# Designs tried in a protein design chat: VH-VL binders against Probable low-salt glycan biosynthesis epimerase Agl13 (agl13). Part 17

Target 1, 156 residues: Probable low-salt glycan biosynthesis epimerase Agl13 (agl13), of Haloferax volcanii (d4gu69)
Amino acid sequence: MPNIHDVEVRDLQVNADQRGHLVEVFRSDWDEYEIDPEMSYYSMTYPGVVRAWHRHLEGQIDHFVCPKGRITVGIYDDREDSPTQGELDTFVIGEHNQQVIRIPGDCWHGFKAIGDEPSLLINYPTNLYDYEDPDEERIPYDDDRIPYDWNAEIHG
Key: E = the ipSAE of ESMFold2; O = the ipSAE of OpenDDE; V2 = 0.75 times the mean of E and O plus 0.25 times the DockQ between their complexes.

## First folded at step 9 (VH-VL; framework fv_bebtelovimab)

Design K6 (from J1 with heavy chain K104G, light chain G31A N33K; at its last look DockQ between E and O 0.83; V2 from the best seeds 0.80)
Fold by ESMFold2, look of step 9:
Structure K6 (fold): chain C 156 residues (1-156), chain A 122 residues (1-122), chain B 109 residues (1-109)
Amino acid sequence: as target 1 above (156 residues)
Amino acid sequence: QITLKESGPTLVKPTQTLTLTCTFSGFSLSTSGVGVGWLRQPPGKALEWLALIYWDDDKRYSPSLTSRLTISKDTSKNQVVLKMTNIDPVDTATYYCAHRGYPGYKGVFDYWGQGTLVTVSS
Amino acid sequence: QSALTQPASVSGSPGQSITISCTATSSDVGAYKYVSWYQQHPGKAPKLMIFKVSDRPSGISNRFSGSKSGNTASLTISGLQAEDEADYYCSSYTSRNTVFGGGTKLTVL
């Protein structure tokens, strides 16, 4: 269970056969998401690269899927009146643990590509990107305000 | 090297507004990741955090005191100002300003001023 | 009530090891991810001893070590010396709040 209010995780079904596999990443009949996406995009991120911290203040919800490679997703609750203010969620998702992560956009969030291969992130946010006036705040990935270290040493 | 110094009145009457100035050197509040905080310590009592201001003008206040506190900065003068309204004798304390964030260690106050004792009279 | 609880006092003899605890007792510290420790001698400003649970700032003796298990952090001082006699405060933070423990007076017997 996620620690942060409104963060949700859904396990994805991997349908494998002799040719490879197919994974459905979004369906409109998945009741727990109540999702109405406005767009979708993907990014490829080289191993070790961090893309954080971002947030959206106009109601956007993000949905992260990593069908290729592996990422650590980080979410930090800085919402003023949240019952889980100050909580942190981390998830490792990718080829070996296929999940979709529902992220309230007004929480600080991002990801780090881990492992040896580039990671493919697919997102389907609930708001269109406004090229003239983007709803995006950023602070450095190592910002003092968030008690989290994307580069903390991992011991075998 | 980083230094900070508190200045302001040492005697204040109840109901007045206390204004304290932190003047610092060795860093700039225009630098990404830099912050300055205010803390206090009543005589013989524990440390208490009051407020923080960061380079991007992001401000945080102690939840129990937020209605009484205002923090602001003047980056060109290397100053941070704390105002506390409706002063009461229980606010008698040594007040400190301290460096937070870049280039220091994460999540801590690594450089402190010497402190200034503020006494609230009757 | 402070969200971080420390014992009011601890004591030890020179050469001994002592441990000071810091237990989170409320949600004010969020995930309780990082804990720092400060030493304060009478009449002086606090001095940072430990940050990020167990990291030492430059110039801090390795006699000082930090750890955390669950909701309790610990500062351990080995080879206790007379100058270690001081007040010790733990601290933790979220993006919106910084909390100090009530302090522990360390007496070196």
Scores: ipSAE 0.739, ipTM 0.896, lowest interface PAE 1.2, mean pLDDT 92
Fold by OpenDDE, look of step 10:
Structure K6 (fold): chain C 156 residues (1-156), chain A 122 residues (1-122), chain B 109 residues (1-109)
Amino acid sequence: as target 1 above (156 residues)
Amino acid sequence: QITLKESGPTLVKPTQTLTLTCTFSGFSLSTSGVGVGWLRQPPGKALEWLALIYWDDDKRYSPSLTSRLTISKDTSKNQVVLKMTNIDPVDTATYYCAHRGYPGYKGVFDYWGQGTLVTVSS
Amino acid sequence: QSALTQPASVSGSPGQSITISCTATSSDVGAYKYVSWYQQHPGKAPKLMIFKVSDRPSGISNRFSGSKSGNTASLTISGLQAEDEADYYCSSYTSRNTVFGGGTKLTVL
């Protein structure tokens, strides 16, 4: 259950057989989670690498899926008018936990590839990336302003 | 070693603007992740955070005092300045500047100035 | 009103262990994940003792430890010494705000 307003998580059905598996990662009729992408891309990230933090202030919504590997997704609500300002959501998604995460773009967000293999992230953003004027603000992954440590030890 | 020192008037009249300067050494406010904040403590009372400025000139203010506060930096001089308008006797306090954002220390002020007592009186 | 509530005072004898609590009381309890603790002797600037709930800065005695359960963080001082007599403040922060508790006066009997 997400702590941050407008963050949504949808379980994705994994259809597996002797041939492999098939996962629907986007359907236009998934109105509940506002999956309405203008584009899609994927990135490959080596284990341990953190890609954070960035946000979009022009209304973009991201949708993260990790079909291969595993990632920790971090979302921090720094939105001025948000009822969940100051809240942090973290999700572990990947090959063995197929989920799509709807991310309000104006929240700080990012991810860390975890495990021992490269991770693939597919994003379905609602806005086109503008090469000339990208809607992207960035701060360091260890920025003081966000109370989250990507490299914190995991304790059982 | 990191050191900070507050300077400014120790006596201010009501309605005036208080200007305090923090001069620091041992670090640079051009270093990514670094910040300098201002705090205060009325005599016998609790600490209160006032403002914070980061290396990238991002500024944060206490929600209750935002309208009265302006923080700025001069990286070349290793100085951070706090201005507080419409001063009132209730603003009498020891004012501290402090370092923030040292690697590995999230959300804390790990180095403090000695503080300067500012008395507001007619 | 402070988002963090501390007891006004605690006391202990030398060698004892004492605990100071810090409870988030604001509507945004979940926002204040990282709690820090400061020690302040009379007439001195605060000194950072604990950060990120339980981490100690270098040079801080291992007699000081921090923990958190639910919305309450705790500072424990073991082997209490006379020099530990001071005011202690808990603190937390979000990207937009840094808050302090009301402070706890620790008396070493």
Scores: ipSAE 0.864, ipTM 0.935, lowest interface PAE 0.6, mean pLDDT 95
ESMFold2 (binder alone), look of step 9: mean pLDDT 89; pTM 0.921
OpenDDE, look of step 9: ipSAE 0.859; ipTM 0.932
ESMFold2, look of step 10: ipSAE 0.724; ipTM 0.891
ESMFold2 (binder alone), look of step 10: mean pLDDT 90; pTM 0.928

## First folded at step 10 (VH-VL; framework fv_bebtelovimab)

Design L1 (from K6 with light chain K33R; at its last look DockQ between E and O 0.77; V2 from the best seeds 0.79)
Fold by OpenDDE, look of step 10:
Structure L1 (fold): chain C 156 residues (1-156), chain A 122 residues (1-122), chain B 109 residues (1-109)
Amino acid sequence: as target 1 above (156 residues)
Amino acid sequence: QITLKESGPTLVKPTQTLTLTCTFSGFSLSTSGVGVGWLRQPPGKALEWLALIYWDDDKRYSPSLTSRLTISKDTSKNQVVLKMTNIDPVDTATYYCAHRGYPGYKGVFDYWGQGTLVTVSS
Amino acid sequence: QSALTQPASVSGSPGQSITISCTATSSDVGAYRYVSWYQQHPGKAPKLMIFKVSDRPSGISNRFSGSKSGNTASLTISGLQAEDEADYYCSSYTSRNTVFGGGTKLTVL
């Protein structure tokens, strides 16, 4: 159960057979988690690489899926009026744990590729990326302002 | 080695604005991740955090004192200034400036000034 | 605003081990994940002793250790020495706030 308000986690059904596997990662009739993307992209990240932190302040909601590899997703609620301000959510998702994570964009969020293979992240954001004026604020992954250590052996 | 030193008036009258300056060495507020904060401690009482300013000019204030506090930095002078308006005798305290530890020391003040006692009295 | 609660005082004899507790007493217990500890001798500035619950800064004696269980963090001082007599403050923080406990006076008997 997520600690942060508006963070949602949905298990994705993995249909596996001798041919491989199929995972529905988005359906328009999925309304429970407000999956309504305007675009989609994927990124490949090498093991150990951290991609954090950023947030979106213009209402964007992200939806992270990791079809290959494994990632730790970190979400920190720095929203002033949030009932869960100061809370941290971490999720491990990937090939062997297919889940979609709904991320309120205005929370600080990011991920670390873990394991021993590159990870693929697919994002289904609700807003289009504006190349001329990106809705994206960034701080270093080890920024003091967020009480989370991506490189810690034990995460709490 | 990191050092910090507080300076400013040691006696302030009620309703006035207290201006304190922290002069530091051994680090720069141009360094990513670095912060400098102000804390205070009334005589015989607990520590209280007041404000924090980061290298990127992001500022944080104690929720209870936000309306009274303004923190600023002059990176070229290695100084951080705290202004507190509408001073009251209850604000009598030793005021500290401190380095927000980076890297590795998350959320802590790893180096402190010696503190300066500010007495508020008519 | 969240509060951290400490005992007002603790005491021990030289060579003993003592523990100081720091309990989060607000609805935001989960927010204050990282707990730090400061030592303060009379008339001196606080000194960082523990950070991130259990990590020690370089130069800090291994007699000082930190732990956390639930909403209570603990500072343990083993092999108590006379110089350990001081006030100890726990602290924690979020992106928006840094808080301190009320402090604990440690007396070495």
Scores: ipSAE 0.880, ipTM 0.940, lowest interface PAE 0.5, mean pLDDT 95
Fold by ESMFold2, look of step 10:
Structure L1 (fold): chain C 156 residues (1-156), chain A 122 residues (1-122), chain B 109 residues (1-109)
Amino acid sequence: as target 1 above (156 residues)
Amino acid sequence: QITLKESGPTLVKPTQTLTLTCTFSGFSLSTSGVGVGWLRQPPGKALEWLALIYWDDDKRYSPSLTSRLTISKDTSKNQVVLKMTNIDPVDTATYYCAHRGYPGYKGVFDYWGQGTLVTVSS
Amino acid sequence: QSALTQPASVSGSPGQSITISCTATSSDVGAYRYVSWYQQHPGKAPKLMIFKVSDRPSGISNRFSGSKSGNTASLTISGLQAEDEADYYCSSYTSRNTVFGGGTKLTVL
């Protein structure tokens, strides 16, 4: 289903009972985690807020899950020698559609919290964050260079 | 209020390097999201995109011409310069510079210079 | 192979509606998702008419409309007028490339 080379998606198993549910979000034997994460973090993002566009140039791979709320994940392939250069992938994930998205770090990426509740994003990157010299490039979410509109109206 | 004007030689000899300058007003290339592009149109032929430079010095070139093109900017002079090496008679065209990005519409050239005709001899 | 293909010419009578097509020839039509249209009168610089497939810049008549279905974008001009006689170019872009169609000459009969 992904248009971009090396973007991967795995459906997550929801294990429910009378106490609630449990979802495994990382296992080292999953193909999407062929390179093990070095750290994990989460963020809560208010509805309508966009956190994009980011990329990493030193080999980081990101793994996004959204166990609470709902996000649109956006990925744009600006890699110079990619067979899928210029392609865009979007995924709507969250409590209603639990998936992990494997994101090549050198693609532009980000997400928008959608719906009417805050969204919990958990990331499992394969590189540690270096507070003194972060491996993170940014361009505005509405930058001219990426043909995508995070704020396009959602219609039925 | 946004205006652009192309300047440079109107007659060049084969094998020379063509240097064109775009001088603009009504915006600054120091402003986030701003870009300037170069295009050309041979007499009676279609428009062709050549190069694009953004405020952060990010540069893009037409794939068919990238080995011959260099784009640069001088933000303090409100100028963008295009150099094209090894000029040939088929490069005879009207050359345009045009505004891209902020504060204009996404992904388009919304303001154009009047164009300058460059004729390559012989 | 040109990435965007337009008919060489179209014609119509005053008051008629006409449509100019622009077809992406890339095998991956997703790469050229935003199409724009430019009008060019003889001796003049091009003028932006439509961007983002169907959006009109400020000051552009609503007689000009854009649409897209699959890999083909269309510019429709309703209520055709003599001054609409011009060349029309479609364009699209990725982060690394901008392409133009070959242009369509519109003749008002």
Scores: ipSAE 0.706, ipTM 0.891, lowest interface PAE 1.4, mean pLDDT 92
ESMFold2 (binder alone), look of step 10: mean pLDDT 89; pTM 0.927

Design L2 (from K6 with light chain A31S; at its last look DockQ between E and O 0.71; V2 from the best seeds 0.76)
Fold by ESMFold2, look of step 10:
Structure L2 (fold): chain C 156 residues (1-156), chain A 122 residues (1-122), chain B 109 residues (1-109)
Amino acid sequence: as target 1 above (156 residues)
Amino acid sequence: QITLKESGPTLVKPTQTLTLTCTFSGFSLSTSGVGVGWLRQPPGKALEWLALIYWDDDKRYSPSLTSRLTISKDTSKNQVVLKMTNIDPVDTATYYCAHRGYPGYKGVFDYWGQGTLVTVSS
Amino acid sequence: QSALTQPASVSGSPGQSITISCTATSSDVGSYKYVSWYQQHPGKAPKLMIFKVSDRPSGISNRFSGSKSGNTASLTISGLQAEDEADYYCSSYTSRNTVFGGGTKLTVL
């Protein structure tokens, strides 16, 4: 269960048979996509690489899925008047735990590719990317202001 | 090598604005990840965080005091200034400035000034 | 008052281990992810002892250890020595706030 207001998680159904599998990742009738995506893109990220911290200030909502590989998604609520200001959500998603994560774009967010294989992230944002004036703020992944360490040792 | 020193008045009257200056060396506030904070400690009482300013001019204030506080920096002089309005005898305390962030440990104040006692008369 | 609650005092004899607790009592510390501990001797500025719950800065004795379970962090001092007598403060932060506990006076008997 997410700690941050307006973060949502949906388990994706893996429809498997002897030919492989099919997973629906977006449907306009899902509550998590109440505001329809305007575009989609994907990235491949090598193991150990962090892509964080990002946020969007013009109302964009992101929807992260990871159908190949495995990522840790991190979300930090620095919104001024949020009832959950200062909360942190982390999710491990990937081919063995397929979920879509709905991310309010004005929370700091990002991901780290984990495991031994490159990770495929697909995003379905609700705003078009503006190449002339991108709606994106960035701070370093290890910034002092966010109490999270992407590279902390995992203890089993 | 990192040093900080507080300066300003040691005696102030109620309703005045207190202005404190932190002068530091051994780091630059133009360096990514660096911050300077202000804290205080009334005699015999607990530490209290007041304000924080980062290299990118991002500023944070204690929620209970934000209407009374202004923090600013002069990177070329290695100085950070704190102003506190409407001073009251309850504000009598030792005031500290302290280093935050790079190159130190995350989320802590690792180097402190010696502190300056500010007494508010009644 | 403070979002972090510490006992007002603890005591122990030389050679013993003692533990000081720090419990989050409000949402002002967000997810309560990281806790730090400071030691303060009379008349001196605080000294950082522990950060990120359990990490020691360079030069800090391994007699000082930190841990956290749920909403309670702990500082443990083993092999208690007379110079450990001081005030100890826990602290935590969010991107918008830094909070200190009320402090614990450690007396070495």
Scores: ipSAE 0.688, ipTM 0.893, lowest interface PAE 1.6, mean pLDDT 93
Fold by OpenDDE, look of step 10:
Parts: C-alpha cells; structure tokens; sequence
Structure L2 (fold): chain C 156 residues (1-156), chain A 122 residues (1-122), chain B 109 residues (1-109)
C-alpha cells in the first residue's frame, strides 16, 4: 500500500497465450484510480538510467505503466499541505509485475530503469504538455532535498 | 579544504534584528547540489537547525522560526546571510553556519564553522 | 521539531562498546528515513560521524557504526576511548525540515 496520499496502485491483468500477451492499460470505465488521460506517450530507457526528479504544479496526475522491462518508480511527497509530507513511495513495476501507478503530479517523482534490458514506460497524464510553458519543475536525481538514493544498493 | 566562518554582532538587544554572515571557502554556491545552512545551540542545550539555502536559491526554514528568518546568499562573495527578527533572550546561542554535504552526503552538514556566540541582553 | 529522542547520557569504560539510541517520536516517523550522527566536544563545532543511517564519512574511525531498526536508529561506538567522551546528536531530515535529537552525553569512565 502506498504511503503517500493520492498515490494509487492498480494491478493490471495479463492475458497470456501462445501468441503473446494482452494487457489493458487504460479503460475509460476505470474510475477508481482516476485514469483520465489527455494524452499518452512512452519512453524507452536503458538499464541503470535514472529519470528524476520532476513534478507538476498545475494539477497534472500521471499514470505510469511499464509493459516491457522493469523500473523502480520513486515518489516523494513534498506537498506543503499533504498529510503525508515527507513520505516516500517506491514501486517496482514492469513486464513481470504489470501495474499502473497513479502519481499526484505535484509530488516529486521519477523512475530508474533496472534489469538488463531497456524499459518502456507509458504515461497517461491528465494534462496536455504545453511546449510553450511546460508544467514541469526539475531537480537533479541526487538532489539533497529528497532523501532517496537511486543508486544505493540498500535503501533505508 | 572547506572552511566556514560566522561573523556578526556578539551582543544584541531584544526586539532587534540579528544579522549573521557566513563566509566560506573551498566550495561555491554556484555548484549544483550545494547548500549552506544555519544552526544554533543555546548554552548547554541541543542543536537546532534554522535555515538552509541551496545553490538554486531555494530556501528552507525551521517551521517554528519561519516568520522570523530570512536567509540569502551572495555567490560572488561566498557569503550567506541570516537575518532573524524580533530577537529575544531565548535566542542566546552559539550560531553555526555549515556546508550541506554534496554529493553523497544527503541531509547532513559535513563542514561547520567554529560558531559565534550571540548574547541577547538589554 | 523535537521529533527525535535520545537518552540524556550513557557511559562506558575504555575498550567497551556503547550504543546510543535515537527514536523518532513524532507523527511523521516514516518521513525520517536517513539518520545522521554528530559528535561534539565541549566548545567545539559538531563533527559528522555517520550519515544515511550507517555510512561513515572519510576519516571517521570504523569504531563508529550506525544502524536502524524500525523507528530507532543507533550509534555504536566500539573500543571506547577517552577521546570519545563528547555529546552525540542524531539528526534526520525531510525536504522541508532538518531535526536533531536532544543529544546524549557520553562519559568514558
């Protein structure tokens, strides 16, 4: 169970047969986790690469799915009025653990591709990306302000 | 090597504003990830964090003292300034400035100034 | 702000091992993941001894070690020496706050 308020995790059904597998990653009738994307994109990330940290302050909610490879998703609640301020959530999702992670955009979040193959991340954000004025704040992945070490072997 | 040194008045009257300056060397606040903080320690009492400023001018304050504190930096002079308003005798303490360790030293102050005792008295 | 609790004092004889505990007691116990320890001799500035629960800065004796179980972090000093007599403070932080314990006075008998 997530520690951070508004973070949600949903298991995705993997339907596998001799032909491969099918996973529903979004349905409009999924209202429990507020999956209501305005757009979708995917990114490929090589093993060991960290993509963190960023946040969205204009109400965006992200939904991360990893259909191929494996990623560690990190979410840190730095929201001023959050009852879970200071909390950290980490999730390992991927090909063998199909889940969607609902991420309150105003939490610092990111991910690290792990394993030995590239990872695909599909995001279903609730807001359109504005090329002229992106709703995106960034800090280094190893920023002191977030008590999490992406490269640590053991995390406390 | 990294060094920090606190400077400012050692005697302040109640209700006045305390201004302390931290002058440092061996690092720059233009370096990504670096921070400088202020802490204090009343005589015979525990350490207390006051404020922290990062290279990107992000500022953090002790929740209990936020309304009284202002931290600022002059990167060109390698200085960080702390202002504390409405000083009271309870604010009598040794004030330290310290380097926020980076990289790898998350959440810690790895280098400290020698501290300066500030006495608040009428 | 006083989210970390330490014993007021501990003592040990030279050569012994002592442990100082640091317990998170605030409602935000889960937020203080990284614990650090500082040593402070009288009239001196604090010295960083342990960070990230168990990591030692370069130059720090391996007699100092840190651990954490649940909401309690511990500093262990093995092979106690006279020079170890000092005050020890635990600390932790979030993105918005840095907190210290009340300090522990270590006496070497």
Amino acid sequence: as target 1 above (156 residues)
Amino acid sequence: QITLKESGPTLVKPTQTLTLTCTFSGFSLSTSGVGVGWLRQPPGKALEWLALIYWDDDKRYSPSLTSRLTISKDTSKNQVVLKMTNIDPVDTATYYCAHRGYPGYKGVFDYWGQGTLVTVSS
Amino acid sequence: QSALTQPASVSGSPGQSITISCTATSSDVGSYKYVSWYQQHPGKAPKLMIFKVSDRPSGISNRFSGSKSGNTASLTISGLQAEDEADYYCSSYTSRNTVFGGGTKLTVL
Scores: ipSAE 0.854, ipTM 0.931, lowest interface PAE 0.6, mean pLDDT 95
ESMFold2 (binder alone), look of step 10: mean pLDDT 90; pTM 0.928

Design L3 (from K6 with light chain K33Y; at its last look DockQ between E and O 0.72; V2 from the best seeds 0.74)
Fold by OpenDDE, look of step 10:
Structure L3 (fold): chain C 156 residues (1-156), chain A 122 residues (1-122), chain B 109 residues (1-109)
Amino acid sequence: as target 1 above (156 residues)
Amino acid sequence: QITLKESGPTLVKPTQTLTLTCTFSGFSLSTSGVGVGWLRQPPGKALEWLALIYWDDDKRYSPSLTSRLTISKDTSKNQVVLKMTNIDPVDTATYYCAHRGYPGYKGVFDYWGQGTLVTVSS
Amino acid sequence: QSALTQPASVSGSPGQSITISCTATSSDVGAYYYVSWYQQHPGKAPKLMIFKVSDRPSGISNRFSGSKSGNTASLTISGLQAEDEADYYCSSYTSRNTVFGGGTKLTVL
């Protein structure tokens, strides 16, 4: 169960056979998490690489799926009016655990590729990326303001 | 060698504005990740965080004192200034400035000034 | 009341081990993931002893250790020495706030 308000996790059904596997990663009839993407992209990230932190302040909601490899997703609620301000959610998703993570964009979020192979992340954001004026604020992955250490073996 | 030193009035009258200056050395607030905070401790009482300013001029204030506090920095002088308005005798305390420990010391104050006692009295 | 609660005082004899607890009691108990500990001798500034629950800064004796279980963090001082007599404060933080416990006076008997 997520700690942060508006963060949602949906298990994705993996249909596997001798030919491989099929995973539905988005369906318009899914209403639990109001998945309504305007676009989609994927990124490949090498093991150990951290892509954090960023947020979107213009209402964007992200939906992270990791069909290949494994990632740790980190979400930190720094929203002023949030009932879960200060909360942190971490999820491990990937081939072994197919899930979609709904991320309120205005939370600080990011991910770290873990394991020993590159990870693919597919995102289904609800807003189009504006190349001229990106709705994206960034801070370093080790920024003091977020009480999470991406490289820590054990965290409190 | 990181050092910090608080300076300012040691006696303030009620309703006045307290201005304290932290002069530091051994680090720069132009360095990404670095912060400087102010804390206080009334005589015989617990520590209380007041404010924090980061290298990028991001400022954080104690929720209960936000309306009274203004923190600012002069990077060129290695100084951080705290202003507290509408001072009251309850604000009598030793005031500390401290380095926010970056890198590695996440969320803590790893170096402190010696503190300066500020007494509020008519 | 403070978001972090500590016992007012603890005591121990030289050579003993003592533990100081720090319990999150605010409505946002889950928000304080990282706990730090400060030592303060009379008339001196606080000294960072533990951060991130259990990490020790360089130069801090390994007699000081930190742990956390649930909403309670603990500072353990082993091989208690006279010089350990001081006030100890736990602390935690979010992006918007830094909080301290009420402090614990450690007396070395």
Scores: ipSAE 0.854, ipTM 0.931, lowest interface PAE 0.6, mean pLDDT 95
Fold by ESMFold2, look of step 10:
Structure L3 (fold): chain C 156 residues (1-156), chain A 122 residues (1-122), chain B 109 residues (1-109)
Amino acid sequence: as target 1 above (156 residues)
Amino acid sequence: QITLKESGPTLVKPTQTLTLTCTFSGFSLSTSGVGVGWLRQPPGKALEWLALIYWDDDKRYSPSLTSRLTISKDTSKNQVVLKMTNIDPVDTATYYCAHRGYPGYKGVFDYWGQGTLVTVSS
Amino acid sequence: QSALTQPASVSGSPGQSITISCTATSSDVGAYYYVSWYQQHPGKAPKLMIFKVSDRPSGISNRFSGSKSGNTASLTISGLQAEDEADYYCSSYTSRNTVFGGGTKLTVL
């Protein structure tokens, strides 16, 4: 269970057979998509690259899916008056752990492509991108304000 | 070399507003990721964080003191100012300003001023 | 009343190792992710000794080490020396708050 209020995770069903597999990634009747997406985009990110931290302040909700490769999704709650302010959620998703992550846009969020292959992120945000006045705040991925290190050594 | 120095009154009366200035060198508050904080230490007691201001004018205050504190910066003068209203004898302490964030280590105060003792009469 | 609880004092003899604990008692520091340690000699400003639980700043002796298990962080000082006699504070933070422990007085016997 996620630590942050309104972060949600749904396991995606991988429908496999001798031909390969099929995965539904969005349905309007899923609770995680109670507010319908207005658009979708994808990005391909090379291994080791971090795309963080981003925040949206006009009500956007993001839905991250990673059907190819692997990513670590990071979410940090800096929302004023949140019952979970200061909490951190991390999820590893991708080919071998297919999930959709519902992200309140006003939490700081991002991802790192991990493993040895490029990672395909698909997002289904609930707001259209406004090219004239984008609703996006950014701080560096290593910013002091967030107690998280995308590049920490992994031990095991 | 990063240096910070606190200045302001050393003796104040109850109910006054305390204004402290941190003058620093070796870094700029226009640089992404940089912050400056204020802390205090009553005689013989523990350190207490008061406020933080970052390069993008983002501000944070101690929850117990937020109604009494105002932090601001003057980037062109390399100064950060802390105001504390309604001063009381329990506010007697050594006040420090300290560097936070870039280029230092994450989440810590790595460079401190010498501190200035503020004594509240009565 | 601090969210981070430290023992009031600890003592050891030269050459011994000692450990100072720092235990979170609230959620004010967002699950207690990062802990730092400061050393303060009388009349001096605090000095950073450990950050990110276990990382050592440049110029800090490897006799100082940090660790964390659950809600308790520890500062370990090995090979105690007379100059290690000081007050030690743990600290932690979230994006909106920074807290300090009550401090531990280390006496070198």
Scores: ipSAE 0.649, ipTM 0.878, lowest interface PAE 1.6, mean pLDDT 92
ESMFold2 (binder alone), look of step 10: mean pLDDT 88; pTM 0.918

